# Designs tried in a protein design chat: VH-VL binders against Putative lipoprotein MlpA (mlpA). Part 11

Target 1, 215 residues: Putative lipoprotein MlpA (mlpA), of Myxococcus xanthus (p38371)
Amino acid sequence: CNFEQPETNCFVQESPSWAVKYDVVDSPKDANGDECTTTAPLVELMGVYKYVNPETGAAQLALRPATLASRAIADTTTTSADQTSLGSLDTEPKDHGFCHANDFAPAFVNVAASDTAAANTIRYEFTNVRVYSAAVAPGTQFTGELKYTSNGCTSSYVMRAVWPPAPCDTASTEPAENCGVGSGLNPEFAVVCQPTSATGTTGYCVPAGDIPSFK
Below, E stands for the ipSAE of ESMFold2; O stands for the ipSAE of OpenDDE; V2 stands for 0.75 times the mean of E and O plus 0.25 times the DockQ between their complexes.

## First folded at step 1 (VH-VL)

Design t8 (framework fv_bebtelovimab; at its last look DockQ between E and O 0.03; V2 from the best seeds 0.00; counts 0 for: pae O 11.9 > 2, placed apart)
Fold by ESMFold2, look of step 2:
Structure t8 (fold): chain C 215 residues (1-215), chain A 121 residues (1-121), chain B 109 residues (1-109)
Amino acid sequence: as target 1 above (215 residues)
Amino acid sequence: QITLKESGPTLVKPTQTLTLTCTFSGFSLSTSGVGVGWLRQPPGKALEWLALIYWDDDKRYSPSLKSRLTISKDTSKNQVVLKMTNIDPVDTATYYCAHRPYYSGWTFDYWGQGTLVTVSS
Amino acid sequence: QSALTQPASVSGSPGQSITISCTATSSDVGGYKYVSWYQQHPGKAPKLMIFEVSNRPSGISNRFSGSKSGNTASLTISGLQAEDEADYYCSSYTSSYYVFGGGTKLTVL
């Protein structure tokens, strides 16, 4: 039946879906240092899971980007473990309620060559991940850094994430559809609607500022 | 181009309720994350924050003045209204409304010209 | 006393650099990443110069910079010019409200 891990002081809301926003730090460059155009999504859903070794009490944080999960259906060369970035997680909060996660293995998926496209590896490398675990909003926001590579094009980002994911529409006048009352989010969170495309209006509510993002 | 303008009485008597209106353009108070705040500055003295209203009608008030303040919005008119009850000569100040942007920083990036409200005896 | 303490005045000559301090009475005031700086000329509304300790809004000269050390944030103005003569306010956000420092009068000699 259920295999439970011992609880630790660093609570993380486990979910197949968090909303994650990426803000560019280093613009996309190829291996020669020339500009290229492939970027991380503006926003995506992400699986977030915590594991605790029952023998040692050591904790791990697993991050599974929806972009990799969706491509995994066609990829016979990578496993669920390859498509998930696993890192160490502190067992106790520090620095005003943050639990640090480090030493992440890269997450990737391979896309085989086709008649229309060359083979490609989509690769996520997370660093400096910090989960806000203080009692006011335990384990429902985190931040970190992403190095994203696809089609030989690498860029880097600040990552800011919130649970639960709340769909939104910047063109809507209804608060529930624009990250307000009725959206399902903690009303004390400072959030903004981030469309999934630069020209669209629909997307997800994401942190408006640095974590912890509060009004 | 974001602009804000305060309007209301310039001279009021003690005990009256002060009503100030902020009329703005260049942004919508329906945009998630956006807010409008009210601040004041007594002559020759420091700035003091009074209240803030968010796009989703969430409201914040200065702890020392909360019992006297009410903030509201009319999104269709691009207006935010501040009411301050039981006015007193100490409330003589220039009153500003200001835009709170959707991004972090907890700041006011655009301000109105301000309107001087004098409370006579 | 305000939760944010600024010197009442500072002065400098054209071309010099000056620093205006803003000290919180508690280390928990806004975590100091929420410090903003405003410039106000006489009779005018305040103008945002720096937010989140060190970020400049678009259109603000890079002669203005912000930093922090411990519970003190600082605004530094390099290459002082006559137009920099104004009042400067720091502000922070804590527990659902904004606080402002008492202001610093900068005189360019």
Scores: ipSAE 0.038, ipTM 0.626, lowest interface PAE 7.5, mean pLDDT 87
Fold by ESMFold2-Fast, scan of step 1:
Structure t8 (fold): chain C 215 residues (1-215), chain A 121 residues (1-121), chain B 109 residues (1-109)
Amino acid sequence: as target 1 above (215 residues)
Amino acid sequence: QITLKESGPTLVKPTQTLTLTCTFSGFSLSTSGVGVGWLRQPPGKALEWLALIYWDDDKRYSPSLKSRLTISKDTSKNQVVLKMTNIDPVDTATYYCAHRPYYSGWTFDYWGQGTLVTVSS
Amino acid sequence: QSALTQPASVSGSPGQSITISCTATSSDVGGYKYVSWYQQHPGKAPKLMIFEVSNRPSGISNRFSGSKSGNTASLTISGLQAEDEADYYCSSYTSSYYVFGGGTKLTVL
């Protein structure tokens, strides 16, 4: 068949859910630079969306962490727009099949004080986001950096993300339930099950290595 | 092109507070992912990192010097200021400010020329 | 504070290749992914030569290359030239701070 749009354009798989893993690079510190303990999730789901200005062709990438969406039910001051980080996006892939996204506005929620907890702002700041958009896996893996703030603690992470979001259980011997054959992921992807808690076994399949993560 | 320049006193007495200013051009410290760090090098010795301030006002300090250091920024003036309290002769060094790029958060791609600070009575 | 170990000096002749090692000697040094190399001529500010182990900034000669094996990062300079004579520093980022090696003086004989 005839292909109307060039395959070299930056394609991103739009979805309300991608699975994202965070690996710590800079441990939590407060505003004075002293140690504190609040960290980003080990893994979470994230909404990923692409916008294109039809007149200019300029593209934007939007990232919406599930943690912010969940905590928004206790917030009366921020909107869905505040809970979504919007940045620029290349219109053509650059070095080695990557589309770069930059200049992200922070995504955040202001959780009001309650009888059991102090007021808390949770903030996500994304930088150096790169979507792998080569023909072998167009727009289904990305990497970047996250700066996470909660309870006055700021910490930094490398994030690695994959679509589709496949739930998993590290205790399961069934390959389909532990990121193997039948899980719904491209079988050529190198993925591993990341539990949502340090003591649990259930979580999501995430990239096992640097993006692009292939076997 | 990105440029940075350090300014401050060249001779300081023990126990005083050293204040150094970094004035930069060619980038904005409001740009997501960008930071400015301070480093020093005593004569004939290795480089030592002191502090870093990011676009979002997040601050990081060398653990061994944390209690003596304060870093701050004035984005509208394109300046970053480092204050070091209780100065000592062992703090004699060339002090550098340097740009932390958004594309790699753990490197310094452009450096100021450095300013030598001598601590003596 | 954790330190990275570099040889104090290395030497080579014009046209040769030399390698400078940078070894993590403390368990407090984080993953070696964020290794940078800086060149410093006498009386001058450091210049970034390599970042994230093996990446070259724009304008840096391909004679300079970086690599890593285990806990040791290496800077290799091929086709050695007189202007390469300088001090070379490696650095890495831990989970909370930057660490720098002691520096290596390269002499081009």
Scores: ipSAE 0.699, ipTM 0.860, lowest interface PAE 1.6, mean pLDDT 88
Fold by OpenDDE, look of step 2:
Structure t8 (fold): chain C 215 residues (1-215), chain A 121 residues (1-121), chain B 109 residues (1-109)
Amino acid sequence: as target 1 above (215 residues)
Amino acid sequence: QITLKESGPTLVKPTQTLTLTCTFSGFSLSTSGVGVGWLRQPPGKALEWLALIYWDDDKRYSPSLKSRLTISKDTSKNQVVLKMTNIDPVDTATYYCAHRPYYSGWTFDYWGQGTLVTVSS
Amino acid sequence: QSALTQPASVSGSPGQSITISCTATSSDVGGYKYVSWYQQHPGKAPKLMIFEVSNRPSGISNRFSGSKSGNTASLTISGLQAEDEADYYCSSYTSSYYVFGGGTKLTVL
């Protein structure tokens, strides 16, 4: 009887909300190589979902950035599929507890022109995504690279993600509000509060180090 | 609150195509992670899964019935349609549409009340 | 034969605890981590009671709990009440499709 799932399965916590941090690798540049100023969010929520092909058993990983989805509300030109990056996912962890996800389709939205802004396309391109699926923390951390483009300005990032999404405030002395005990996160996770803006104190708990991020 | 409602013919003749529509509220198929599935239950029998459609238009079918099934969605109308060809009396059942939640990719948390479809000459 | 096997019937008295088992019997069954339990009263649609082996949706009584050992999942209903009398189905996503057990009729004596 093969009812038990193998311990080597690539488990992914499916959720509309992961906390994702983007660390800059390459500064923003336009098509001419000149410096530009548009960047990805410091932190955002992301929908993460796993699909299994019932015929082949092949697995896929879907990534849906929340900020992109938000911009899509007024977008009548792109579909939900366009707004979601879908890639292949390993069926079993390959190395060091990681399941690799590859061949992601770009996720994008078209922002219509307004009285104050020209039409724009925002694009997420994910590569080298790795989901940590070891038994100690199955499918609750992942990392990869993001190429972000907005208004012709492209920048590159290392992304690091953790589940669940825990809101935090760097100004708070309460552990539950600053990625400590009571935040809902795995106590073994090394996390830090990342504000959503450069001047703000509120944000989400994100991995403090490389994935997997443990204390 | 999430609600689903099945509609379509309650009487179908053999060899015809059955078309059922699921109209839902309380959620959108534009939301990532959301899906809508169709299931059926013959009188006095167990439940059977038929098909599933996701927000990104990914479609899944029961392997045994795949050749007869087509699932589609109209996100703007909050509707999902299931078509089943070559209907037979054995297909007589209560047909349900159900919501696939984001918190679990492999369950159905909200169901319509179902519609009984009788296949008879 | 169903890929998931349930007892045809179980019974208990009010206030008692009963357990319904769900055992995989087919090699095609996978995704055991995603075992769900549904309650169905006569003439009504199924109601999700447990998902992913042991999680309760909001609004579901804590009298309902789920567990798993080996190739057998279990639904336990504590403090049995008259309204618990219904059919119960286990379900899981396999490598190929959603599968349901044959159902268990729970009678409250």
Scores: ipSAE 0.006, ipTM 0.495, lowest interface PAE 11.9, mean pLDDT 90
ESMFold2 (binder alone), look of step 2: mean pLDDT 90; pTM 0.933

Design t9 (framework fv_bebtelovimab)
Fold by ESMFold2-Fast, scan of step 1:
Parts: structure tokens; sequence; C-alpha cells
Structure t9 (fold): chain C 215 residues (1-215), chain A 122 residues (1-122), chain B 109 residues (1-109)
């Protein structure tokens, strides 16, 4: 709700949690092009932070997937810096209200082998991230591309994200609990409840369409 | 300036393995977001995609031809190689390699080689 | 097994505008979201004219424009010129697969 931000500046709502959904573009394949089963989550929370160098004015965007943060407890070889993807960020919107973020470093965790599972690296590579920063919705929706690798399976996705992260239940008839009025989201946003599992009903409100996602 | 050039045999007999090499310049296939694809076009017919290799050695194949195709790269030589087994007269076509940029949602193939005609005949 | 359908031919006169359609049988398989258009002159390699539905590579004339509506992507060529006479192919990238349309022969009379 930061309507005081100038329309020409690249404002991003900083939060330890945004809700992000991933729509598959390139299905999971191993290094030889054979089918495999490991995919990115249907929806997850993501930390989103903006840094500005006070001497140069250069801006950076940091993305930290909750999947990496949770798996970090089993990783003794990576740091919080490795588990956060840091890229550049425009200081001014350039295209139809979008601020572009580029040159992201990969974010990853190295999960050590256990008695029941082999060692596994989970890697997130973000590209073409664009934050919608227009007066009607300043810095509360973004889109981009994700390349996800786990268990030797690589897949790619379009990601679409919204703030605030509103929990939801597709089985609820109460609008506030199913991404409607009273959910905490801007009522002009087109959002839908995305369960965290294919068989469950609870999840997070995510953009229903392309960013910017409006009714 | 990006350039690609296909090379390989122009005449192949049925049942043999066809090996084609794409040699390129003006980009590195270790650069994030870059890939090289192979396509073919039989005389007088439509374009058909065959295979794709990305900068990180990730590979994609046409589902109908997957069992016959192998794509590989040698980034130090600036080369991508396509092998197609059990060649048949129906595989007679002009074969192209092409550069792609994926990180901007394009998946468009912006620079193409000149093509090499491969005739399959006994 | 092409999921993208194009008309076999289209024609126009110099100075006119023409439109070539590219229709997916399913938005999931041959969806229009990652649509590219290629121009091919006889005996030449294809040339990328449009990518990501509506974007032009550097050096492509603004007479060429792309759009989408539902499951149909369209290439429009305005101010038609003799050198535009060529085959035009649409393609999409969805579900780990490139799919090409059957091609449209543009004749400039």
Amino acid sequence: as target 1 above (215 residues)
Amino acid sequence: QITLKESGPTLVKPTQTLTLTCTFSGFSLSTSGVGVGWLRQPPGKALEWLALIYWDDDKRYSPSLKSRLTISKDTSKNQVVLKMTNIDPVDTATYYCAHLRYFDWSYGMDVWGQGTLVTVSS
Amino acid sequence: QSALTQPASVSGSPGQSITISCTATSSDVGGYNYVSWYQQHPGKAPKLMIFDVSKRPSGISNRFSGSKSGNTASLTISGLQAEDEADYYCSSYTSSTYVFGGGTKLTVL
C-alpha cells in the first residue's frame, strides 16, 4: 500500500514472503533429454528484497525461495548468500510500467546424502524478471522465468508473483479465505487460490493471469 | 556477428548413421540463456524441429524421433553435433542449425546456418 | 502431428495489408504465448521476423506485426512489397517441444 512512491521510480514491496506460482514451459528432462519426475513446487513463498547503493544509486533485487530456505537445514556447504539469487534492477520503469531485473546469480542448496537418499543439489536460475511498478499497483506483482534443477532433472517455468502472501482454501465458501473480498489482497487484482499439492485444497492466492493481473 | 555453418555427408545410404556438425562463431555456448537447435526441411515440405541443446548441456528432442537422435556439444571447439541413426530415404532434407535466446521468453531462433542438403539413397 | 494450422496460401497487391493466421488446436500444446514467425525465400534459410507473439528483432521493418486472440496468432504485413513474397512459418514452444505450422505461401501480385 505505498501510493506515495513516485510513478517513475522502481518501487518493490520488500517482504520475507510473496506468493509465487510456476507454470511449466519446459517439462522435466535429464541431461540426455529423457523424462524425469522432479519439478518445481506448484506454489511457494519467496523472500523479495531491494538493495540500493547509496553512493552510486545502483539497485539490486534479491529473491530467496522458501524451498531453498527450508532445505538449507540439511546443507552444511552453502550459505544464505548461495540460497539467495541476486540480480540487477532498473531504477526507472522502461516498458509499460515494468522495472526489469537481470543477471541473477543462481540460488542453490547442496543437500547431503543420508541413509535413505542420495546427495542432491536444488538450483534456481531466474531470468527476465520484471516488477510491475505503476501507480495502480506499485511493486506488488512481478513475473519472470525460472530454470529449476533437482535430482538431475531440469525444467523451466513462467513465474508470477503477488504480495501480500494470502493463505487460502479452495474448499472455503468464505470470500476472505478463497482470495476474495477481505483476503488482504487489492480487490482489483485477478487472483486465484493455488493449493500446495494436487490432492489438497490449502495454498496461497496467486495471480490468475499475466502480470499485471487485474480483473 | 553470430554465424553458424552445417557440415557433414551429402549422400548417405539407408540404415547408416548420419552425423552432422554445426560450427559457430560470435557467441559462446557456455553463456547463460543460449542454445543451439537442429531443424530439417524435406524438399517442398514444412520445417521440422529435431533437437535442442542449451548452454548447461540440457537436451530436448522431437518426441517422434527421440530414439534415433543424439545431440552433443563441444564448447571449446564451438561445435554442436547431431547424430541420427537408422537413416531412411524419408530423411532426405536440408538440415539447419540455429541459435536461440531463451532467457527473454523468446525461444525464437534468430540466426540460422545456410543449411546442408542430405540425400538418402542406395 | 502439427498442432498449428496455417492457410496454405494468401495473396495481396503492393501497398495492401495481409494477415496470416496460426491456430493452435490446444492452448497447452501449441499455445500462442511463445509464438515466433519466420520468413523463407526460395533456396534460403528461414529468417526470424517476430518472436514472443509481437516482438520484432532488430532490423525487421515495422510493416511486420504480430498479435494474438484466443488460440490464434496472426502475422500482419502492411504496405505489402514485392520482396515480401515468400513462405511464412509460425512456431510455438510449449511442453518441451517446438511445433511449426505447415507454412503459408504469400503471393504479391
Scores: ipSAE 0.006, ipTM 0.478, lowest interface PAE 14.1, mean pLDDT 84

## First folded at step 2 (VH-VL)

Design e13a (from e13 with light chain S31R; framework fv_enfortumab; at its last look DockQ between E and O 0.03; V2 from the best seeds 0.00; counts 0 for: pae E 18.3 > 2, placed apart)
Fold by OpenDDE, look of step 2:
Structure e13a (fold): chain C 215 residues (1-215), chain A 127 residues (1-127), chain B 107 residues (1-107)
Amino acid sequence: as target 1 above (215 residues)
Amino acid sequence: EVQLVESGGGLVQPGGSLRLSCAASGFTFSSYSMNWVRQAPGKGLEWVSYISSSSSTIYYADSVKGRFTISRDNAKNSLSLQMNSLRDEDTAVYYCARGKTYYYGSGSYTYEYFDYWGQGTTVTVSS
Amino acid sequence: DIQMTQSPSSVSASVGDRVTITCRASQGISRWLAWYQQKPGKAPKFLIYAASSLQSGVPSRFSGSGSGTDFTLTISSLQPEDFATYYCQQANSFPLTFGGGTKVEIK
């Protein structure tokens, strides 16, 4: 792994692209508790950055979902800050090599009305984020919880992320193209190819198990 | 665009031999499993043979085991089927088909289906 | 080997009709089933895999359902271009096997 960040106690690989998987915990429900159909992406890239206050030493973690960012292009009402979830980050690893990140501000965009769709707000709310910072794989895996809301339809997920973002194709029998040898991932990582859509075969390698996900 | 073009079909006597070829283009050939599937006149489809991307795994239908040999040349984007000891029942249109492999779970299980097919080449074994 | 049985072998229908084709496996194959369409004199075309995923370019009027041993392909509203023979194929294990086919004919 190529680390661009100086060595710190709670190392986080800073990158515009992590591969993130969302596993459903609670199915989509509207305000009335009725079933609705809007869900978070199956998999997406995410910008992850660590900020340190040089005066206090306090650390923060920024999460910027790529799907949300892509929708922001047409959004003239929200700022980059609104589209990024910023939370506090531990300065030292705690439980089993994890650095905890909490108190994330919601990340959201306002989708303007069009001829075919009403105005909408998409909202990401992250909680209980834990970055794996043990020496064996410092800052290259993290987990947490996501509450996703779109047009009043809310669902909950376990989030699992890995760096680097390795593209993959479930249609391929070549290991390098299906999260195996040659993919660029740590060979000790337990990962699986997750397509970006239910009907597609192309996606990204994501953790196969709980974080930390090792073979 | 994915393209598969079969060739090598023709008329052959029982007991004879024939070699089919499939030329692939429009995709990374070496990354995909390949298959042969045949269809007798007026009949359904029958899977014939499978070869993995690296040729490390090969499977045959029982009806052709010991007689047919599947092979591939990844440098030439080519798939082949050597057919020996041909029988009347081998008469069919032979299709090369690109395999899609679904890796379930940790990748320990593989499931094969065919997302692209060639136009087919006709093999006729005379009685 | 896993035997695949399709029913009916043929069906006559009109444009706009709902058409249902059934495929039964001799043993459980989970969701690992593919459907293909074949027109006369042409190669088969991939339609659906795992009873849910449509191939790009396949109209939404096609849908697949089922798991275990019983599977269904449904054409919600038959179009003129849909008259063809349809095949199921189990992808659960080798040897790979096809159903006998179902010919959808114009009434």
Scores: ipSAE 0.000, ipTM 0.511, lowest interface PAE 14.4, mean pLDDT 90
Fold by ESMFold2, look of step 2:
Structure e13a (fold): chain C 215 residues (1-215), chain A 127 residues (1-127), chain B 107 residues (1-107)
Amino acid sequence: as target 1 above (215 residues)
Amino acid sequence: EVQLVESGGGLVQPGGSLRLSCAASGFTFSSYSMNWVRQAPGKGLEWVSYISSSSSTIYYADSVKGRFTISRDNAKNSLSLQMNSLRDEDTAVYYCARGKTYYYGSGSYTYEYFDYWGQGTTVTVSS
Amino acid sequence: DIQMTQSPSSVSASVGDRVTITCRASQGISRWLAWYQQKPGKAPKFLIYAASSLQSGVPSRFSGSGSGTDFTLTISSLQPEDFATYYCQQANSFPLTFGGGTKVEIK
């Protein structure tokens, strides 16, 4: 329970990299409702930016998944704008210090066919994004929902994100390498090391619980 | 809840003038760009003019530039289109449309859609 | 100016048919394209933005695709309320421009 006064504006720490974790809600299904196998990454970096119309103060939030940007190196058909999802952002916090962002345009990339894989479009659709804006941790954590589609296979997730990104290794005994003291994270954040693969030990520190995630 | 109500249409001779108004309610008018879009009888949609939330940026279609003036009064939640030197080809239903604006590249790029429309007011220019 | 070319200008279809409408831009507009539905005597209704994103409250039988210069609106199973004229609109740059419209008529 957080009893802090809300921010009077919707500050967002702008960065090319936040660490984001996805937890599955709806397992992958195709258009017929049959099970399929393609999923979003366990964790990835994400560019996060706020834009404000200086005339009115109206704001937008831009989310740029690094996995889409990485795949775009081979994609000559989409631009950086296509790989970035823009949505509206509240100008003032609501609901216990959250700034809501809605109406996101999808982000996507086209993956050309190879000898081993068919052509594919990878698509991210974000909804119900909420940035935590209370003064103790203004604009450094957010949550939302992701609908992920690849090869007609769609799945949905809860998204939880933290800034700054902190690399980590679950096998390390050094606190700075396992989301502890010296990692660069706010020491009051409740975070856990999330490996980038199901069998690996290295990844990024991500929120351990619901946003705002504090010890 | 969002409502846009146009008024001021009518019959006018070529060379005449009309002033269209659009009354807005159900949203914070001063936070949105506004547009006029017209449709000639039996024809498609044509964008006419854009005004930013503060009136600092204004665009016109080439077909109306120099003859039409868009303006807004944010205190009264009102959008206006002053139409001068009217021509037969200006005959149309005129729609007031709320802009849905997206920004990219730290505001260097803007993208404009029309998410709410009034029911239109008819302008007939005939001799 | 960016010219928007819609095709076909008209299509006759029955309830339950799959209907496909195309829109071509005279130069690249990335994904910055919208679709609108207009019934006779009524104002246009906003359907799709950013080529493929459904506006809230739009039925899931509507879908959009495309990027660059070539775009498609698809109605997967036409319903009686879908008989209307459909317009694309490029949102990329001023002057904002619409396609010529596609009238979907009962066969």
Scores: ipSAE 0.000, ipTM 0.452, lowest interface PAE 18.3, mean pLDDT 86
ESMFold2 (binder alone), look of step 2: mean pLDDT 93; pTM 0.949

